Miniprotein binders against p81326. Designs and how they scored, part 213

Target 1, 226 residues: p81326
Amino acid sequence: MLHFGGFIMEINHISKILEKEREEYIRNKVEEYLKQGFSKDDAVNKANQSWRTYIGHRIQDVIYNLLKKFLKDSGLKVTTDKALNNRNLPEELDKVKRLIAINYGEYLFLPDADVIVYKVENNDIKIIAIISVKNSFRERRFETTYWKLKLKESPVTSHIKVFLATPDKDNEISYKCPNGKPKKMRIILEYELDGIYFLKEDFEETEKAKHFGKIVEDIIEISKKL
Below, E stands for the ipSAE of ESMFold2; O stands for the ipSAE of OpenDDE; V2 stands for 0.75 times the mean of E and O plus 0.25 times the DockQ between their complexes.

## First folded at step 21 (miniprotein)

Design W145 (at its last look DockQ between E and O 0.89; V2 from the best seeds 0.77)
Fold by OpenDDE base, look of step 21:
Structure W145 (fold): chain B 226 residues (1-226), chain A 83 residues (1-83)
Amino acid sequence: as target 1 above (226 residues)
Amino acid sequence: SEEEKKIEELLLKAIKLMWEALSLLDKGDYEEAIKKLEEAVKLLEEALKIAKELGNEELIKRVEQLLKDVKEMIEEIKEKLEE
C-alpha cells in the first residue's frame, strides 16, 4: 500500500473543488475587465478564457506537488517546463532541459512538458517520464501525441515515457466505444502515448488507461529499468 | 442526507488544505504547511464524528485513512525540522 494512499485517491475531487472557486473567480475577473474599459460581454468572455487557463495551472500544480511528494522516497526528482524556462539554471536542471530537447535541424525546441520526472545516478541524469496535464480537450487534442512521436525519433529521447493526466470532466476520452461507436481521440491517445491517467473513477480501464493513483508505482517501475 | 453533505463539505475543505500544504512544502515553508495540515486534521476529525454518528462504514474508513495520512505527514515534516 503506497504510503499516503488515501491522499492520492482524493485527487478524484479536484474538479469539484476547483469548480467551487469558479463563481468568485469569474466575478472578480469580470469586474477587473470592466474597469479596464471592456464591454460586459467582452469582460465575461475574457473572464471565462482566463478561468480555463487558471484551472489548468491549478490542476498541474496539484499533480506536480503530489508527484514530487510521493516520488521523493524513491530518489526520483520532479520539475516543470516553467522551472526550465530560466536563463540561469542550476547545472542539474540545465542538463534536464538539454535531455528533453527535440532536434529540428538548426534549432532545438522543448516539448510541452508540464511535469518532468528524472533521476540522478553517478552524476548522470536520466529522464524517466513527461506528464502532460489537460483539463479539457477542446484545443490541441493531439499535441501530446505529437511530442511523443518527436521524442521517439531520437535515440537520446526515445526512452522517455509520455503520459497524459486528465480529469476528463466532459468524458471526451473516458470510454473507447460508448454505445458501440469508437471514440477517435481516446483510441489514438491510448495507442500513441505510454499511458493515460484519470483523475476520476468513472472511466474505462485498460492496460494504458489507469487511475492516477497508479502513476507513482508505474513511474517507479520504469525508473528501475533505466 | 444533510449530514452526508456536511461530511463531504468538510472533506473537500480538508483536501484543499492538504494540497496547499504540499505547495508550501515545495516552497520550503514547513511551519505554515504544518498549520494547514493541522487545520485539515480538525476538519477530518469533525467529519469522522459525523460519519460515526451516521454509522456509514465506508465514510468512516475513508476519513480514518485520510486522517492517518495527514498525521503521518505532519510527523514527517516535524522530524525534518528537528534535523
Scores: ipSAE 0.737, ipTM 0.894, lowest interface PAE 0.7, mean pLDDT 92
Fold by ESMFold2, look of step 21:
Structure W145 (fold): chain B 226 residues (1-226), chain A 83 residues (1-83)
Amino acid sequence: as target 1 above (226 residues)
Amino acid sequence: SEEEKKIEELLLKAIKLMWEALSLLDKGDYEEAIKKLEEAVKLLEEALKIAKELGNEELIKRVEQLLKDVKEMIEEIKEKLEE
């Protein structure tokens, strides 16, 4: 049974808590851009764009800290794509980075992984899962599925589970067939990914589409089989 | 009702403090993490008082479980400090 499970289950409030920050954030950012000499219209547009980036990072940070805390006692380590892009990279993280990098001919790129779970056994690093954190699906609908397909192309990365975590406030993927019509985005994401974890209660649960409260147990079970 | 709005406000503030404490814990700032969690306890205790006055059994059980979890986290962090 999950110790401190209440911390994880309160993720249901993530959208409401973060939305209360929005008004002050936008006001402060508009003021900042006006001081930089932008017009009022440009400052407002830049502030709204800044908010969309900020809220995504805030959700990622909450998920990272929850997973880091609650996977630690199972011997599992957690890092982020931001940490892996640091030029002062410890050797352990450099190995993690190399183990998830994707080859594009002369170029190597990291998948947009957001949160990476791995373990260290017998002086070896094994990547367990990556979790893509999406606040909305406006423009990058299938980015996570693309990375899953790329990871499956190599025997070194084909075992890596690819999960999506989302509050899905606008119900873009919460139901398979809203109003009797198949929702293409939900159907394809569920088919291609190893799991979708919702940061809310109101969604259609399936074998792969679950509440975020189940993610820790799922990751631990996967790690035991590797 | 106004009481239900107050209890939700207290819960949301406490949850935000709990997340801030986890971030501080990750950075090794144990004393500040405990401070945030102790503040969350005070908010949850106030929320529990209101839930009991309302007789809302579901809210009472939820807040009691949160209080238990937060207090246990505080004790876990204190043990780390004493190692």
Scores: ipSAE 0.730, ipTM 0.896, lowest interface PAE 1.1, mean pLDDT 88
ESMFold2 (binder alone), look of step 21: mean pLDDT 87; pTM 0.840

Design W146 (at its last look DockQ between E and O 0.77; V2 from the best seeds 0.74)
Fold by OpenDDE base, look of step 21:
Structure W146 (fold): chain B 226 residues (1-226), chain A 83 residues (1-83)
Amino acid sequence: as target 1 above (226 residues)
Amino acid sequence: SEEEKKIEELLLKAIKLMWEALSLLDKGDYEEAIKKLEEAVKLLEEALKIAKELGNERLIKRVEQLLKDVKQMIEEIKEKLEE
């Protein structure tokens, strides 16, 4: 029985909860940009752009904290790409950073990794999963897929599972064939990624497309096979 | 009903506080996390009272589960602080 099962299910309300903050946030940002000398129209546009970034980070933070809490008892650890961007990293995080790096010949680059799940066994680090968090798919629709494919090209990273977590507010990928027409984005994401986890109830469930409440169990199961 | 809307509002506020508490825990601010959770308990208890008055079994179960989770989390944090 997942400890705090009710708490995880309440993730369905994340969009509603955060949307309540939007009006106040926009108002404050508009005022800030007006003070900086921007026109009213420019201030509104900048505020809306800022909100999109802000809400994305808020969703990511909630997911990070939930995963960190629910995976703790299993001995699994959770970090973020932001934590890895420091110059002075603890040895453990430095190893994590290196183990998710993608080789481009003369250069190593990190994939977009909003949340990283790993385990430490006998001082060895094993990366289990990367979770990409997307609020909307207006931009960079297949970016997560690109990183998954790149990770598969190396024996060092090929085992890493890549998941997408999203509330999908605009129902861009919630259904495969609404009205008999295939949704290209849903089909491709589901095919290329190891799983899609929805932060809502209204979606077409498949083997790879699940409710977010299943992600903890899935990660633990994957961890046992590594 | 208006009463159901009030319950939902209380629940949403409580959930937000729970998420904030998790963030505080991540930062090592255990005392403030407990305060947030205790506030969430108060909101949930009020929601439960209204749900019981309405006789809405679905809402009662939902609120009771959240109350259980929040109280358990408070106890876990307290235990950790005592160690």
Scores: ipSAE 0.737, ipTM 0.895, lowest interface PAE 0.7, mean pLDDT 93
Fold by ESMFold2, look of step 21:
Structure W146 (fold): chain B 226 residues (1-226), chain A 83 residues (1-83)
Amino acid sequence: as target 1 above (226 residues)
Amino acid sequence: SEEEKKIEELLLKAIKLMWEALSLLDKGDYEEAIKKLEEAVKLLEEALKIAKELGNERLIKRVEQLLKDVKQMIEEIKEKLEE
């Protein structure tokens, strides 16, 4: 019935498993860009940027499927922002989309939430949490905090927990005060978000910064309070 | 050691197959998901044999737990096929 303690902990290997794909991926992409007429240097740069997008999506897919698997027995449902951007949505997902959309005057946008957890009670939908998945923090490093702040602006969305999930293999946010110096990015992310979930063992654990293996229990507990 | 590196290789490949099976299950490709999981079982059985030859209790326990998880996933998917 439960796979939580055993299989979910294998997420610790996600960077090692997916990195084995990098060399072939980059080689294929460089070849592709060279055929399009790019210089060698430009092709390599484009291939590396393509890899960062690809590996982010791969990690997101793993997280999505794990959460869907492990939350199902608790009556919790999981979707993605990509699924919500389809024009012909099932009624249930259309309601999810409307419940998280942010109003910018004449425009309505979804937050950049990679994974959305919700529940259905008596045809009513409650959004529990969104999980942003980041492989690295070179770009859009505070995007997740922006969406948390925007969601807090409305009573309809202010209850939604905003989490960050990351392997953080380069230790950009793994420690609060490496070498005795406050790490601004870790401090701000931990302060503003409802939680950071690491896809590895080597990080500084706090009340908000935990191993990904704890996320299922945390989400279930939050859902009981709604 | 060489044996420990082999066990790690087998475990990582099995784990990747298990993640792929979950993705296939989400898409409704139940037969393909079972095939991936059955391949993972074979890899884990090989890893367990090597771990037992080494006498490494930590690795034995870890591989046995993964085997339990994979077999449970297979049974769950077979139940969905019956439906």
Scores: ipSAE 0.736, ipTM 0.884, lowest interface PAE 0.9, mean pLDDT 89
ESMFold2 (binder alone), look of step 21: mean pLDDT 87; pTM 0.848

Design W147 (at its last fold request DockQ between E and O 0.94; V2 from the best seeds 0.82)
Fold by ESMFold2, fold request of step 22:
Structure W147 (fold): chain B 226 residues (1-226), chain A 83 residues (1-83)
Amino acid sequence: as target 1 above (226 residues)
Amino acid sequence: SEEEKKIEELLLKAIKLMWEALTLLDKGDYEEAIKKLEEAVKLLEEALKIAKELGNERLIKRVEQLLKDVKEMIEEIKEKLEE
């Protein structure tokens, strides 16, 4: 039996759970950087940057493992961009990598694809969706939309659904018109992407903007059409 | 209330343990994953007792569902160990 409403929905607490680690993490990192000879101000800045990277990896890991667990019984497989950048790549994953890569002449680049969902049928690999995981939108606000547009340019990749998953704890994209004025990031991200999945309770739900717990059902439904 | 804050604390700790167990499972550390999940069961059972004393039906149902989920996760990992 699948449990779309129970454990998976508890991801809505991820920011609260991980924030409890921040003070100790920052303190330890500042101490490390001071020992390396950095000034106090530089150590604090580096520690805060380190925290942002750390929290992003933690959120991605939770998402990857939840999708792996809840999609397994539907015959769907899950991998990550980190796994695809491994030097010694199994044949199956090498095919996944080639099926999502964007060709720039003599260069081949992976899109912003933190988590990749695919299926294997009769030795054929079909990419279902890629999920970009963003903790915040301080930098590279529209990178995910760029990659969606590039994937649309080729018949080999045009079917791939591109999703964004985010706690958006600072409400940068949670509402379309938060003060009666359209929020550019939310409007453009929702227009261009196939879906936005929030890792929190409070946001404006639409056909494309949903609770993260709905992502499993959506991916399964999409996979049946391919 | 203070009791509801205690339940929330127990739930968040249990959820974190469940996520850690999935990471351990992905690495093939099955016995360590089960240990994390068994600790989550203890926390959820404590939360359930408090929720029942409060008579909070929404919290009772939420905790019971999480207990069911954790126990199913334990069963799944034990099956992998016996392979």
Scores: ipSAE 0.819, ipTM 0.927, lowest interface PAE 0.7, mean pLDDT 90
Fold by OpenDDE base, look of step 21:
Structure W147 (fold): chain B 226 residues (1-226), chain A 83 residues (1-83)
Amino acid sequence: as target 1 above (226 residues)
Amino acid sequence: SEEEKKIEELLLKAIKLMWEALTLLDKGDYEEAIKKLEEAVKLLEEALKIAKELGNERLIKRVEQLLKDVKEMIEEIKEKLEE
């Protein structure tokens, strides 16, 4: 639908827009850490680490808000793992939390779920999809795959779609076989996950690897089958 | 061209404001969200003016679409405030 087309396509610029904030952010954090008594080198390293965390959260927030906006008219709801990490949850969110929990025998744990899409029908909650948002794949490359596999092990959670959304700045998974060599990470992620959505134009498109602009339509279609 | 760079700069600023507005909406700060969106409209209108002067149809279309989106967002928020 053309209605989503303009604003959602501008997500391609997320990396460029957020990167403009980096210099000021780093400067401020370095100053903060110096005041705390860290050396200049330590302050710079800590500031860079803080930036990686910060930019990841910013991207996640943008994705969350876009999905919330564009799924609203379809009656679908969106929440985050952060919203579920509260002791006093509304009944609806408490149900959502329980419906994504993974059984480890004596314990229940939640998967990494940056964004959770669900619907409410006749007071029943149905989880539709979990979206993991990653800025880079330097760490925990297959964590999302692990959670997808764990969710598949239970009839309670096996229907939940797991998607990855990423700008993939370093082109770690943008192409399957650059220069004739298979990219292990791209191949495995695409095989195990229900979809990969790129926040950019320069990538190899497949049935499961799409532009982020397609995620709204895909989620709505999945929701109709549940 | 220098004018095209100016248009792109204006667009990026406007997009950022739109994202910030969504965050404010999520927090229930509707008035501040509207202010951000109104600022985005001003930037986009300036971008549109430059794009038209250049005769760049691609940029014109892109800016017009964003203007439409922002204005629709403003109207949606206003309607909610009246309820």
Scores: ipSAE 0.751, ipTM 0.899, lowest interface PAE 0.7, mean pLDDT 93
ESMFold2, look of step 21: ipSAE 0.795; ipTM 0.918
ESMFold2 (binder alone), look of step 21: mean pLDDT 87; pTM 0.850
ESMFold2, fold request of step 22: ipSAE 0.742, 0.814; ipTM 0.892, 0.925
ESMFold2 (binder alone), fold request of step 22: mean pLDDT 87, 87, 87; pTM 0.850, 0.852, 0.850
OpenDDE base, fold request of step 22: ipSAE 0.751, 0.745, 0.744; ipTM 0.900, 0.898, 0.897

Design W148 (at its last look DockQ between E and O 0.78; V2 from the best seeds 0.77)
Fold by OpenDDE base, look of step 21:
Structure W148 (fold): chain B 226 residues (1-226), chain A 83 residues (1-83)
Amino acid sequence: as target 1 above (226 residues)
Amino acid sequence: SEEEKKIEELLLKAIKLMWEALALLDKGDYEEAIKKLEEAVKLLEEALKIAKELGNERLIKRVEQLLKDVKEMIEEIKEKLEE
């Protein structure tokens, strides 16, 4: 039984907990936009858009903090793309940034990497996994798969596991063939990625599609093979 | 039932505090993290009391597990502060 197993399992309530903040958040943002001179309709639309971004970041933060806490005892380290987008990075983070970079000839670009798990051994850094966190799949449905495929093209990055974590509130990818009809997005994401981790209980479990509670163990196991 | 709703409300509040505590730990604010966790313990203990009164074994087990986890986390943080 995972140490603090109950703590991890309560991630199932993340959407419900954060949704309780929505009314107040929207009200405050609408007021802010009205003061800026927007119409009521525009203010509401902007507030809703802001909420989508906000809730996405909140979910990422919770996942980041959970992974950081539960991977610490294994000697694994956790960072974020936000932390890497800083000037004057510490040497360790600068190395991490370079080790996840994708080559486009004259340019290096970073993949979308909401959470990055790595280890330090004998002053060498090994990137273990990148976790993309998505609240919904309305936009950029296959962006994570693009980055996974790009990482595979280089021997420097080909070993990096790419995971998707999502509450999937709208059941866009929770089931492969609901009512006998294949869900294209679920099938492709599961095929291309190294794993999908659900922040809920109601989903079709497979070898690659698991509950978020298993991600810590999976990452630790991967780290032992690197 | 009304009591079950109360338990769920208490649990959700406790979970939020637990996540806030983790964020504080990440920032090195150990003392404030402990305070958040101690608040969570109080909420969980109240939830446990109600669950026991209802005789709901599922809720009892869930709350007991969370209570255990939170208390263990508090102790781990305290140990680190003493080092």
Scores: ipSAE 0.746, ipTM 0.898, lowest interface PAE 0.7, mean pLDDT 93
Fold by ESMFold2, look of step 21:
Structure W148 (fold): chain B 226 residues (1-226), chain A 83 residues (1-83)
Amino acid sequence: as target 1 above (226 residues)
Amino acid sequence: SEEEKKIEELLLKAIKLMWEALALLDKGDYEEAIKKLEEAVKLLEEALKIAKELGNERLIKRVEQLLKDVKEMIEEIKEKLEE
């Protein structure tokens, strides 16, 4: 029995830890863009956009490595969409890629699947869950729900759990009815997804909205049913 | 208090080092991962000392658990190197 606690719980501080990098990152990026000939206003805007991409990648990397560490003893394997896009893909990962790809007629695309959890049994690969990592919801607010709905359309992928992991620093989805008013984004995401896992302590917990540390036990239990 | 702020600063630095060590481990950079973790141990030991002087049982338990976690990570990596 894996108990929630310890090192994995410290992910609640990820926003504080990464925010300390922001000031230096922005200064360096503004300088780089000014050297490229951008105006001061454009350089600042581009640096802020660059920071949002950077911090999202950093959060994804932390989540990937934590899941890899905490799921290994349960026979579960973890990969990323970046790894699946390599040109010389090992056979195991090629199978993973094919098992989550969505068919759009003559085109095949991967869902928004920053982190993928799977298992290998009797030379067969079973996809357990995909985790979308979102730092903010300013853009593509419902992309993850779209991919869940697409995965449900096929009997081959309908069992795949789709999770959202987020620090939600700005409290965009932390509460269902902040100040007594329904927050559409939180309500729809919670309704449509299999779970929302917060990388902070302060949020409204529900059956589907939990602290990130709970995701390990949830994934292990799901894998036992497959 | 100022002492609690110091403990928090040490903890956040140690946690970041532990995350960096996991990334290094994933890349196969075992010696560098151990180096990061040993630095984290030093920070956590200082945080533990301050927490004990304060008598803050909640912080003591948190730091002791992190020390246990990081030491287990170090031994895990060393075992892989000896294989």
Scores: ipSAE 0.774, ipTM 0.912, lowest interface PAE 0.9, mean pLDDT 89
ESMFold2 (binder alone), look of step 21: mean pLDDT 87; pTM 0.849

Design W149 (at its last look DockQ between E and O 0.77; V2 from the best seeds 0.76)
Fold by OpenDDE base, look of step 21:
Structure W149 (fold): chain B 226 residues (1-226), chain A 83 residues (1-83)
Amino acid sequence: as target 1 above (226 residues)
Amino acid sequence: SEEEKKIEELLLKAIKLMWEALDLLDKGDYEEAIKKLEEAVKLLEEALKIAKELGNERLIKRVEQLLKDVKEMIEEIKEKLEE
C-alpha cells in the first residue's frame, strides 16, 4: 500500500480546487492591468492568459511536490526545468542538466522537462524519467512526443522515460474512440510516449494510460532496471 | 444533500492545505507546514463528524484515510525537526 495513498487519490480534485481560485485571481489581475493603462477588454484578455499560465504552474507544482514526497523513501530525487535554468547550479543539478540535453550539432538544447526524476549511485547520476504536465492541449499538442523522439536518438538519453500527466479537463485525450471515432491525439500520444497519467477517474485505461496514482510505482520499477 | 456538500467543501479546503504544506516543506519551512497540516486535521475531523452523522460509509472511509495520512505526515516532520 502506497504510503499516503489517500493523499495521491485526492489529486482528482485539483481542477475543482484551482477553479475556485479563478474568479478572485481574474478580478485582481484585471484591476492590475487597468491600473497599468490597458482597456477593459485588453485587461480581461490578459488576465485570462495569465490564469492559463498560472494554473499550469500550480498543477506542475503539486505534481512536483507529490512526486518528491512519495519518491523520497526510494532514494530517488526530483527536480524541475525551472531549477535547471539557474546560472549557478550545484554540481548535481549541472550534471542532471547535461544528461537531458539534446544535440543539434553546434548547439545543445533542453527538452521541455517540467519534472525530472533521477537517482544518484556511486556519484553517478542516472536520469529515470521526464514528466510533462499539461492542463489543456489547445497548444503544443505533440511537443512532448517531439522531445521523446529526440531523446531516443542518442544513446545518452534513449533510456529516459517520458510521461505525460494531465487532468484533461476538456476530455481531449481521455478516450481513444469516443462514438467510434478515433481521437488522433490520444492515439499518437499513447503510441509515442512511455505513459499517460490522468489526474481524474473518468478515462479509458490502457497499459500506457493510467491513473496518476500509478506513476510512483511505475517510476520505482523503472529505476530498478537502470 | 446540503450536509454532503459541506463535507466536500471541508475536504477540498483540507486538500488545498495539504498541498500548501508540501510546498512549504520543499522550501524548508517545516513549522508552517505543520500548522497547515494541523488546520487540515481540524477540517477533516469536522468532516468526519458530519459523515458519521449521515451514516455515509464511503465518505467516512475517505476522510479517515486522509486523516491518517495527514497525521502520519505531521509525525514525520516532527521527527525530522528533532534530529
Scores: ipSAE 0.704, ipTM 0.881, lowest interface PAE 0.7, mean pLDDT 92
Fold by ESMFold2, look of step 21:
Structure W149 (fold): chain B 226 residues (1-226), chain A 83 residues (1-83)
Amino acid sequence: as target 1 above (226 residues)
Amino acid sequence: SEEEKKIEELLLKAIKLMWEALDLLDKGDYEEAIKKLEEAVKLLEEALKIAKELGNERLIKRVEQLLKDVKEMIEEIKEKLEE
């Protein structure tokens, strides 16, 4: 029994919930950097940069655990880039890693895939989707679209859906034409990706830009076609 | 209102505990996960009491659904422990 409307929809409050951690986190990090000999100004700058990384990982963890819970009864499995980078990989995860790798001539690299959804049938593994989790678009604005284009280049990875999940607290991609002007970042991300899933209530909904709660049924439907 | 602000505070704390419990479950810390979920139940029961005193049917329905969700999570983890 899946409950798509209850607990999963509360992720819309993730920015508010996690922001309460910021004050203590910054205070502790500043003290840590001061003890390492950094100036006060440098310690504050480093603490703020550390927070941006930390909050991104926290959001990724919540998304991973929610997807794992809500996809479990549909026969779908979920893993992360962190799990795939462990040296002691179970055989199943080693196969997942091999199935998403991208060829760069002499080199073979994994895309920046924060969360990976796959299924296992008779020991065969099929990658369904990867989800890139972004808290902010100040840097690496179109990184996710780059990975989608690279995955499209090979017949073994071209079926993989590439999604973006974001709270978009600062409304960087929430609307296509804010104040009557086209927002290039939103338009390009929506055009190139298979979907954008917002971790908040207020944004411009489209066929590709949806509430995060819709991602479970979308993934299940995609998996039925593969 | 002040009562609605209190309900929201209780809900946000409970939701965070539920997320923490899922993380603990993923790491195999079943007993600590149950402890977090039982704490969330207490917060949600307090929120439900206030919502009923206000007569706010939308909040009552939201809190009742969350209570159902968290209790189901507790039972699922307890079954895993007994195996």
Scores: ipSAE 0.807, ipTM 0.925, lowest interface PAE 0.7, mean pLDDT 89
ESMFold2 (binder alone), look of step 21: mean pLDDT 87; pTM 0.850

